# Ledger of designs, part 1: VH-VL binders against Uncharacterized protein YLR179C

Every score and structure here is a prediction.

Target 1, 201 residues: Uncharacterized protein YLR179C, of Saccharomyces cerevisiae (q06252)
Amino acid sequence: MSSAIVAKLNKEDIIKDTVKDLAFEILGELSVSYVDSDDIKLGNPMPMEATQAAPTIKFTPFDKSQLSAEDKLALLMTDPDAPSRTEHKWSEVCHYIITDIPVEYGPGGDIAISGKGVVRNNYIGPGPPKNSGYHRYVFFLCKQPKGADSSTFTKVENIISWGYGTPGAGAYDYIKENNLQLVGANYYMVENTTVDFNYDM
Below, numbering starts at 1 at the first letter of every chain, in headers, positions and changes, except where a header shows other numbers; Kabat numbers aren't used for antibody chains.
F, E and O are the ipSAE of ESMFold2-Fast, ESMFold2 and OpenDDE, as the mean of both directions, binder to target and target to binder. V2 is 0.75 times the mean of E and O plus 0.25 times the DockQ between their complexes.
[cut] stands for letters that were removed.
Atom coordinates printed by the task and the answers are left out, and those that the model quotes come from them; centres of patches stay.

## First folded at step 1 (VH-VL)

Design a1 (framework fv_tarlatamab_arm2)
Fold by ESMFold2-Fast, scan of step 1:
Structure a1 (fold): chain C 201 residues (1-201), chain A 122 residues (1-122), chain B 109 residues (1-109)
Amino acid sequence: as target 1 above (201 residues)
Amino acid sequence: EVQLVESGGGLVQPGGSLKLSCAASGFTFSGSAMNWVRQAPGKGLEWVARIRSKANSYATYYADSVKDRFTISRDDSKNTAYLQMNNLKTEDTAVYYCTRHYYDSSGYFDYWGQGTLVTVSS
Amino acid sequence: QTVVTQEPSLTVSPGGTVTLTCGSSTGAVTSGYYPNWVQQKPGQAPRGLIGSTSNKHSGTPARFSGSLLGGKAALTLSGVQPEDEAEYYCLLYYGGAWVFGGGTKLTVL
């Protein structure tokens, strides 16, 4: 199933526009669910108002032997389309960072991601500007390097360009800087169909 | 370096009018929303009004306490925001601050001016 | 009318940890309220500290952090310094309007 996930990520240029030449292997399914809403299904559109509260996130490995109790996971959420799909002067925008998530298997063979670990950056829901079209909101699940302590992970102080100061910098740079291994991904799309909620409030 | 400089405050009688100005420098003014926040003597901060950028049609918003009496506006060519205050009441006596925010929701109210005092008294 | 509630005053010893909270009369505070934190010292203009729940202004010291705790926005100071004595205001976003809390006077003693 990993090839099907990678094919969907490529359909909307997620790999090209975020993690680029990063070598990775998808090890499972990253499930993202917002309250009273459709589950995200690798690129389905979501109403903006339905996505303002943090989602429930779970990871289901294809093979449980690839992740063990001594491993820790990190979750990253990014918007590569700020202010729009065609102009990236604020991209990528950091929306969520959790680190030090323990690998604890539930009855269904899934690992709880939300509500676990250390929240470095609190969840910020989608806020695409009016008339900016659809933005892709991308979740990346990563495995942390063995033996790393919490002090090795960067908090993103300025969410624009993930604080790197370069348009287009973001999750890729954070992954490489912190020696993370990408193992899961999912995404959805939001456009602003209301005149009230935009980046400038 | 970001600077916001308020001016136009002073003493005015109840029922009078004043126009405050906020001169901005050190950032792309036209791309940011501008806010007015006030503080009555010895009291807390109160948000007054907001005006969005041209990209968001210069949309304006007001606190209920000032609706229909105050008008926020901007002149991007002069990097200046304004607050036109009409039918002033003694309750409007306060230091008025100009503050900005940016598109990404980060740094909201990140930079503030020094404030300008408005005293409404007979 | 919508009311944003903060502790009126809190006291903490130098080097200690203190958490200020910010609640809404409309229910649990979520990230969609874009909680902001502002510091004001006597006789000075306010200074931005935290935007969007947890994103720090570039001048904000590492000892400050923002989060959501128990249905409220929270500002935590770890290793409090004497210069942190100030009034702290939160403000929340309600679909067009911003609403300030009443402020928390933090005494470092």
Scores: ipSAE 0.000, ipTM 0.446, lowest interface PAE 14.8, mean pLDDT 85

Design a10 (framework fv_tarlatamab_arm2)
Fold by ESMFold2-Fast, scan of step 1:
Structure a10 (fold): chain C 201 residues (1-201), chain A 126 residues (1-126), chain B 109 residues (1-109)
Amino acid sequence: as target 1 above (201 residues)
Amino acid sequence: EVQLVESGGGLVQPGGSLKLSCAASGFTFSGSAMNWVRQAPGKGLEWVARIRSKPNSYATYYADSVKDRFTISRDDSKNTAYLQMNNLKTEDTAVYYCTRHSDYYDILTGYYFDYWGQGTLVTVSS
Amino acid sequence: QTVVTQEPSLTVSPGGTVTLTCGSSTGAVTSGYYPNWVQQKPGQAPRGLIGSTSNRHSGTPARFSGSLLGGKAALTLSGVQPEDEAEYYCLLYYGGAQVFGGGTKLTVL
């Protein structure tokens, strides 16, 4: 399962373009679902208008023993393709940060991610520029260091390059600076085919 | 058709208060960020305040000239944005425009003000 | 405070070409300031023309183009029409704040 997920991420250069040389192991399936839409299955094209409200996010570990009740999770969402896949002067753009998500198993063996923890950066839906082609919107689920005070984590005030001031900086830098462990990932694709669409929806 | 209609302007003495309203129609108001922009008689445009939509936690932003005196708000059930103006000064005399910004990425890419209202005049004098 | 500077006035003949510029007191204007251009005709509400340096709003004629020129944002009108006589404002983005330039009065004669 984990190798299949990693293979899909590598096929679309998600790893190369975001978390680079980060050592990690995928510990479960990160489910992302938008209202009135099919579940995200690692790279689905999505209509831009369907993705403006925050999604429902769940994590289903392959092995429950890998996460304990003392663990806390962080969710990151990033766009490495700003303004386009071939021009990265604004990349990565930060779209969502949640920290301190508790590891609480639901009846189906999943952990609720959305609606839990502390929202550090409010959800911002996809907004690819007109004529910029498909953008990859990438979710990373991370385990926080045991006993970490998340108030000490990097503050992302400017969403452009996650405030680092360097094109291409983003999730990788955030993960390393805050000693996070990548355990889950998912992504979908959006292009802007609607000239007068309101991205703030 | 997209329409923005401002109301609530008028004559007020220095130190007074006014509340402006912007009634929106022809688009999904709850999904749009809303701005107030003003123009003093014979002068240029000045951005005043912005309020984002619910998915963006109704985040608010203000120009330094109005901080702590003006409050932007919205009522999505009425498709209306508001500007509460307190402790008005002679320098606040202007036509106040309500305008929509088109989307989050157009904040980054520059489509801030796709639709504008006709404006409402606020005169602050003794 | 941040100041955005425009030419106060410019004149162009019908059919001619004119370029308006927009500068920032904080340094060279790059695409990261997401320059916007707004047109206002006498007695009318403003209307959006150009966003993010060069993206035309719906209904903006092709004769209007945006670019970056010499560390400033630029609005170029080619084949100017009499109805293009108006005030033109640029707007730059500074994180949480937006700042308008002082406006350029374009006279077409």
Scores: ipSAE 0.012, ipTM 0.456, lowest interface PAE 8.9, mean pLDDT 85

Design a11 (framework fv_tarlatamab_arm2)
Fold by ESMFold2-Fast, scan of step 1:
Structure a11 (fold): chain C 201 residues (1-201), chain A 122 residues (1-122), chain B 109 residues (1-109)
Amino acid sequence: as target 1 above (201 residues)
Amino acid sequence: EVQLVESGGGLVQPGGSLKLSCAASGFTFSYSAMNWVRQAPGKGLEWVARIRSKANDYATYYADSVKDRFTISRDDSKNTAYLQMNNLKTEDTAVYYCVRGTYYYGSWFDPWGQGTLVTVSS
Amino acid sequence: QTVVTQEPSLTVSPGGTVTLTCGSSTGTVTSGHYPNWVQQKPGQAPRGLIGDTSNKHSGTPARFSGSLLGGKAALTLSGVQPEDEAEYYCLLSYSGAWVFGGGTKLTVL
């Protein structure tokens, strides 16, 4: 349920720390599944090693009439907790961008998200700094404006602060800049106690 | 411990070729970018080339001074980066350093290898 | 094409404070150029000190700090020690490529 999802996102400060004052309505369930792992359930912890390969992602609208075959969807994945939940000097970190995902209903009434559209930023799995505590990895599904030119969507070159150069900048700025409408969300948590991660640029 | 070890340097005539290797250990090599940086005798540091990780499709970048002559590559199964140097010029004489590039957490341009000397002379 | 400029040499007394700067021929240096600082002592391989404007590498002493100052990247040493005598290089990123400054020879006297 829409209200339950929004309540969970607010309880864990996801909205406050990412999409802020963005007006939105959740139109369905965003399902995220990693191979041989528990499904993502709005904030459950996941082992870091289970999340390094790209997940299978599906969207199930509460009401199929809310999306038409003419619509295109975009998927964003962000980490607002870089380097940690209490220090955001590198936040948000961009982990995944797919655009131009077609609205094609499967037999179960879901829309395939992963494996569709144009990957703008390749999937980068969670890489919390060793001993930095739990990080929230947040997926946002958005509807693209009608008639959007696909060429306007570009890769985020610097994943730190989504290239905006301001700590805390990220998904909110990208959504506003591209006139996206937020329609789905899910998230999970990962901590790292063993490995020093690095991401190249 | 985290280490980079260069090899393949030596004496070569102008117009010749050399291939440098950089063996990495002590970290997950496949996650990092790798750089080559050189230093001519008595001169400053000059960035030469960079190769990104698999997550960024092994994208490569070159300094204008070496473009079309040098090729950077990597073999993640061997934890090794390479610099193929063709059509060498006397001004390519330098100590060549292999340097890890980290982007997200930690640091940039660390660690450095000890370097390998390339001398181009007739 | 892009030229990165540093002070060729600076002198500071032990215990003193010194700031090295890193400017660009293409205009104002910002965090988007990912300023990095590298230290090289005579006869040694270089080592990273500061990445991404102000992020310290593991092992960088607390007396070193990175910042942006007056349209340039800056490296400040407070309470300079004799072992800090070295050549210091900055680097800036332009469209995936890197450009080193000419280096600053820091003399501690």
Scores: ipSAE 0.015, ipTM 0.495, lowest interface PAE 7.3, mean pLDDT 87

Design a2 (framework fv_tarlatamab_arm2; at its last look DockQ between E and O 0.07; V2 from the best seeds 0.00; counts 0 for: pae O 11.2 > 2, placed apart)
Fold by ESMFold2, look of step 2:
Structure a2 (fold): chain C 201 residues (1-201), chain A 123 residues (1-123), chain B 109 residues (1-109)
Amino acid sequence: as target 1 above (201 residues)
Amino acid sequence: EVQLVESGGGLVQPGGSLKLSCAASGFTFSDYAMNWVRQAPGKGLEWVARIRSKAYGGTTYYADSVKDRFTISRDDSKNTAYLQMNNLKTEDTAVYYCTRDLYYGSGSYFDYWGQGTLVTVSS
Amino acid sequence: QTVVTQEPSLTVSPGGTVTLTCGSSTGAVTSGHYPNWVQQKPGQAPRGLIGDTSNKHSGTPARFSGSLLGGKAALTLSGVQPEDEAEYYCLLSYSGARVFGGGTKLTVL
């Protein structure tokens, strides 16, 4: 199951563009769903209008023994394609950060991600520039270091380049700098042909 | 309907202070950067100040001509932007406009402007 | 000092085509300057026409288009109407600050 997820991420350059040389192992299925829409199915197109409110996010480990009750999880959402797939001067755009998500299983064996933990950066729905083509909207679930003081995690105070000031900086830098361990991923694509958007520069 | 309504203008002596308000309605104010732009009588537009939304850290920017004298701020709970103007000079006499700077959700910036409020600095 | 330069005035006949330009003292204008075009008619508040080089705002007539041309931002009006007589301002961004051009007075006659 994990090999299929990694294969899809590789095929769509998610690994090359956002994970880079991080060591990682996908430990489960990261489910993302929006009201009145089908679940995200690894890279499917989504109507922009359906993605403007925060989604329901859940994680189902392949093997529960790979996470302990003391673990804390972090969710990251990023757009590596700003302003477009071929121009990255605003990349990456930070869309969501939640930290300190507890490992607590619901009736279906899944861990609730959305609505848990501490929201560090509020959800910002996809808003690709008009006629810029499809943007990838990537979710990463990470395990936090045991005993880490999350109050010391990097503050992302500008969503453009995650505030690092370097085009292309984003989730990779945040994960590496805060010693996070990537354990889950999902993504979808959104294009915009109707509404003018701009980035606050 | 998007509306921006400036207030707080008036007559003031050189060296004096005024605080302008820009009341916003018809859109999600907290998602937008806000700008103040002025126009001296018979002259062109001059950008004065900008404040980003909180998603961008609320960062402020100023024209060199007003730097260290003017302070832009916002109160998202009141859907209002402000311009505190200190140590006013005769050169600051202008109509002051508020305008929004779009990001995410509408794809437009400087699209809607208020009708302006007149600030006159004279003795 | 950063200066944004526009033609002081231009004249065009009704139905004609005119292009307004916007240059930067710092060099070529790129999409990274986020060119914006603002229209102001006498006695009225300004209104935005085009943002981010070419993106038309709500209510901007189809005859207006924005582009980059020869190292400058450009506003092209095709099929000019009498009501297009106005002053047009270009706005460029520099590291978060904004600079207006001096404005172009467009006369339709």
Scores: ipSAE 0.005, ipTM 0.507, lowest interface PAE 10.8, mean pLDDT 87
Fold by ESMFold2-Fast, scan of step 1:
Structure a2 (fold): chain C 201 residues (1-201), chain A 123 residues (1-123), chain B 109 residues (1-109)
Amino acid sequence: as target 1 above (201 residues)
Amino acid sequence: EVQLVESGGGLVQPGGSLKLSCAASGFTFSDYAMNWVRQAPGKGLEWVARIRSKAYGGTTYYADSVKDRFTISRDDSKNTAYLQMNNLKTEDTAVYYCTRDLYYGSGSYFDYWGQGTLVTVSS
Amino acid sequence: QTVVTQEPSLTVSPGGTVTLTCGSSTGAVTSGHYPNWVQQKPGQAPRGLIGDTSNKHSGTPARFSGSLLGGKAALTLSGVQPEDEAEYYCLLSYSGARVFGGGTKLTVL
């Protein structure tokens, strides 16, 4: 149910802290899965080390008539809690942007999000400071305006404050500037117990 | 506006010591990780050492070539990073640059660099 | 020890497009290696261009872009200008360590 998802996001201050007054027309469930890990379930905690590789993302519409082959989707991932829930001088931090995701239904009635479309900002895993508490890592799925040229969308060239240079700027500004429509969301939480995690190859 | 100014380079004999300083201005120094990078005459860039911000534990890292001889440190009250170099070898001869890194834990941006300070190790 | 490999030299005409690559001896380069690109002109200090694969630093001209291509990091210049003639270094992260490539001398003629 779309109202249940919105209620959960409101209870956890996700809407207040990110998309604010933007209309939510939740059209389905946004599934986020990291390799060998529990599925993301609207706010469950995840180990930082489990989230450094890009997740598999799928969207399952409640009603398939609401999205057509002419539609394109965009995926945004943001951290509103940088450096912490109580200090936002780096917020929001941009973690992932994909545009031009086609609406193509798979055998299970879901739409593949990851591995499709144009990656505008490569995936960056969670990096909360040690002793900063839990950070919320929020995924937003958006519908693009019909016929939009995504090459004209805002370029996020600095992940800190999504390049806007204003603490707290991020997904709200990007969505509004590019006339995107919110249709899905999910999130999880990570805290840092290791001070300098990176890919160790 | 952002500036990094290295100092402390000079001529030193093999086995000697030098301490380099990197004075920062125009940004909140305490938020950033700091790196030392060197370049031998006519050669490419070589990463030397890194120190995290206190928000990320102030952890230090070193290239194998300098491990146990060099020590990176910082004084946030003075907006200054340091590189203490001990038991210097002729192959340590290089221009030494300081550079800042992104203050977020995941990721890396070596965005601003100093002008460098020359260290010559010879007898 | 990890070795990071770049093309030693590349040539491009003014207005042209060129792609520089950055590979690793330990396997495919991924976004988790946080590829950086640094420009250095003769007699000058290095200048940061791109971090975290594709994120531009302030002051980097629009003609520069970063990406991942075929298991390597890539720096693409489109509409190359004469002032782009320089050495270009890539930098990869391995846990706490950082490793530079050997550099690519880009000649604009």
Scores: ipSAE 0.184, ipTM 0.712, lowest interface PAE 4.3, mean pLDDT 89
Fold by OpenDDE, look of step 2:
Structure a2 (fold): chain C 201 residues (1-201), chain A 123 residues (1-123), chain B 109 residues (1-109)
Amino acid sequence: as target 1 above (201 residues)
Amino acid sequence: EVQLVESGGGLVQPGGSLKLSCAASGFTFSDYAMNWVRQAPGKGLEWVARIRSKAYGGTTYYADSVKDRFTISRDDSKNTAYLQMNNLKTEDTAVYYCTRDLYYGSGSYFDYWGQGTLVTVSS
Amino acid sequence: QTVVTQEPSLTVSPGGTVTLTCGSSTGAVTSGHYPNWVQQKPGQAPRGLIGDTSNKHSGTPARFSGSLLGGKAALTLSGVQPEDEAEYYCLLSYSGARVFGGGTKLTVL
């Protein structure tokens, strides 16, 4: 199951375009759902209009022993396709960052992600340029280092290339510099055929 | 050519204050984090403080040995980093170096150093 | 408190090969610690040699190389020259903070 997720991410060039050679150990399923929509399945298309409000996110570990109650999690959302799959001058665009998510199991054995922790970057719904094709909107769940002071984490003040100033930069650098461990992922796709959004800041 | 030039060092009594400056040139100063590193006579290098670029919030970090006594700051309009040192102690005696720290997007490098400025704390 | 550990001293013959190591008390050193290596000769300011584990700075001789080895950062000198006699410090990153090792005095006989 974990292998299947990574395989799909690789097939869709998500790994190549975002986290690259970082260690990636899938520890469970990252569920993402929007109001009045079914759960996101790896790579399914979504209407842009349905993704403008922050989603409900939960994580279900394969083995609860892999996450301690003392652990904290971080959620990242990124768009590597800015302004398109063929032009990445704004890639990656930062859409969501939550840190200090506690590991608390619900009755169903899942961990609530949304509504928990500290929102570092508010949710920004998908807004790909009109007629720019499908964009991949990728969620990464990470384990924070033990004893980490989240106040020292990178502040992403510029969502373009996550403030790193280099096209293609984003999740890789954020994960690496804050010593985060990749433990889950999901993604969907959105295209814009109606609204003229501008990523140029 | 990248250059870092420290100034402001001198003799000060215990409990006194001193402010060091690091004038930078030859690169886009605002894009880089800056560090202060000190070296007591005959001793090794000790990291003192770091300040990130404004793009990363200008966050500051301090060694435990100087926390709450030293303040690192920067003026990007002047391409200068500062180290305000208060309540100085004899053990703060050292040559103080400023060094450039490339931001993480391009890796982390301490590639350029100043020549240092001597701070002597003595009664 | 985080402690970074280096060999206090090492000796190598001219033309020889030597490896300096840098360990962390927090566990294995990884690329996420962005290991740096700094050279200092007597009476001189420090000089950066290696950043980001293995990237040589401008002016760093080709005989210097940085790597990760056995859970530590490593600096290898292949074909050591007399002018390489110096103190070598490693630097590890812990989120926003930085910690130097105690330094290694390299003697070239």
Scores: ipSAE 0.000, ipTM 0.538, lowest interface PAE 11.2, mean pLDDT 92
ESMFold2 (binder alone), look of step 2: mean pLDDT 92; pTM 0.943

Design a3 (framework fv_tarlatamab_arm2)
Fold by ESMFold2-Fast, scan of step 1:
Structure a3 (fold): chain C 201 residues (1-201), chain A 120 residues (1-120), chain B 109 residues (1-109)
Amino acid sequence: as target 1 above (201 residues)
Amino acid sequence: EVQLVESGGGLVQPGGSLKLSCAASGFTFNTYAMNWVRQAPGKGLEWVARIRSKSNNYATYYADSVKDRFTISRDDSKNTAYLQMNNLKTEDTAVYYCARGYSYWYFDVWGQGTLVTVSS
Amino acid sequence: QTVVTQEPSLTVSPGGTVTLTCGSSTGAVTSGYYPNWVQQKPGQAPRGLIGDTSNKHSGTPARFSGSLLGGKAALTLSGVQPEDEAEYYCLLWYSGAWVFGGGTKLTVL
């Protein structure tokens, strides 16, 4: 089950271009839903305008015994393709950070992610430059180390290169610095053919 | 407590110069972009200038109305942003506010403003 | 000359709902304009309410929400309180420059 998800992420170079050599322990399915839009299914394209409001996010573990009430989760959203897939001078761009998400099971066996925990960085919707091609917008769900609390985590003050000042720095560095464990992922693609957006604000 | 405090306003004759300061406290100043916004008496808000952080090479941006006359700068060691205003005109009369920029979320924190009056 | 247009004034009753809009002379407003909303009460410094279209700044009451509506940015107040009487400004990003709208004077009667 987890192998299939990792295989899809590898096919589109998501792992190579973001989390690199970090271990994946995929524990479930990360669902990302935008209002009145197609389901996010590991890489489908989405209309840019459909993705500007924050999505509803939930996590459905394959085995509920793998996560307990003592665990906390973190959600990261990143764009490794800034300004484009072939030019990464602004990559990665930080789009969303939530930490300290409690493991609270709903009646369907899912855990609510959006609307829970502490929002470190508010949601920013996709804004690829006009005619820059498709950008991959990647969500990573992580398990926090035991005993971590709100004071443990760093807010990303500059979203360009996640404030690290090195093109290509981002989720990998944040995950390592905060001792996070990757447990879920999903992504979708957006291109912009209509308007000029300034990615460098 | 996050604070921005402006200073340096006053009365100046047309063609004169003033330098405004914006002292920041309670947050990691060097990671934020800083902006100056002005408001003429009885009028609306007008964005004046912006300076980015060191990681963005201190890039500066200006409204067309002030280009070549005003210079925005910052001193991260002093947690202070500046606006050097040269060749002042009567239409530059306004309360000048500093406001921080964070990523794509701007203007969450503002100072109380400093009045600049350009008059003969 | 780029122009950002807001309603000059709007009136709403306490407990009512009102939507303020923010349009651009360059065409439909999208999230790529990074709409921000700022509140200013008489004799006070401005304060940020909404950044990047719909994201509330710290301290913004739950009754305020930001969105995109009909090719414009929108600020909606639901269950308006008397203390919400103020001037509301939007601002949009244009390739290197922030441009403020003319402001909307909201009267709560």
Scores: ipSAE 0.000, ipTM 0.427, lowest interface PAE 16.9, mean pLDDT 85

Design a4 (framework fv_tarlatamab_arm2)
Fold by ESMFold2-Fast, scan of step 1:
Structure a4 (fold): chain C 201 residues (1-201), chain A 124 residues (1-124), chain B 109 residues (1-109)
Amino acid sequence: as target 1 above (201 residues)
Amino acid sequence: EVQLVESGGGLVQPGGSLKLSCAASGFTFSGYAMNWVRQAPGKGLEWVARIRSKANSYATYYADSVKDRFTISRDDSKNTAYLQMNNLKTEDTAVYYCTRPYYYDSSGWYFDLWGQGTLVTVSS
Amino acid sequence: QTVVTQEPSLTVSPGGTVTLTCGSSTGAVTSGHYPNWVQQKPGQAPRGLIGSTSNKHSGTPARFSGSLLGGKAALTLSGVQPEDEAEYYCLLYYGGARVFGGGTKLTVL
């Protein structure tokens, strides 16, 4: 099951371009839904205007025994395609960081992600440059180290290159520096058809 | 057309207050961070303050020279950014510009759109 | 606090080549500081030329180019025209802060 998700991520070079050589195991399905829109299905295109409000996010573990009430989760959202899919000199752009999400199972066996935990970086919707083609917007769900004080996690003040100051730096560096364990992922595609929209910088 | 227009400048006594406005038109104002930059007569540019959009909780940043005296704010319903200046000093005399950073057409992040400025003179 | 340093003035002949530099008291200027270049002609509002080291604004003439050179940001003008006489400011990003250089007055004669 996890291998099927990994195959979908590899189809569009998500792993190669973001988490690289990180050792991980996908433990469940990360569901991402925007209001009045199709669910995110590992790479489907979305209209830019439909993605400006923060999505509803849930995680459904394949095996509930792998996550306990003592665990806390972190959600990361990144754009590796800045300024475009073929030119990554400003990559990665940080779009969302939530930490300290509790593992609380709902009636359907899913864990609510959105609306829980501590928002470290507020949601920024997609803003790819006009004529840059489709950008991949990638969500990573991570398990935090047991007993970790998330106030010590890396602070992402500049969203460009996640503040690391080197093109291509981003989620991989954040995950490694804060000893996070990648357990879920999903992504979608957006292109900009209007000159009047941009990221908030 | 895409435009920024500053207003509210004028003559004020040291220790006084002024509130500058920056009216935006021709673009979706609520999605952009806004900056204030000033230039004293015959001197260089100095960045003053920045405010982010609602998506970043309207986070604000200030130059040390104005911190605790100036407050940047915005009203997205009016497409307007503001700079409230308190306890003004003679060294605050400058033309004040508002600016919008832009990321477009592989251009990177830069200060693309500038207003024409509004003059603030602090003197007795 | 960070001080950004530029040459106060430079002179170049029409058709010549000139390079302006932008250094920082905090250390080497890198692409992570997103060097910006802004042009200001007498009596006019500033105009953006280049951002993120080398990315030109759509209205910026081909004769302008940006780069990193020896731990500094650089703005090069090749085939300088009389209308290029202006003040040029660099701007560097430091987290939430933005820091301008003191400006370079470019004289064309």
Scores: ipSAE 0.006, ipTM 0.463, lowest interface PAE 11.3, mean pLDDT 85

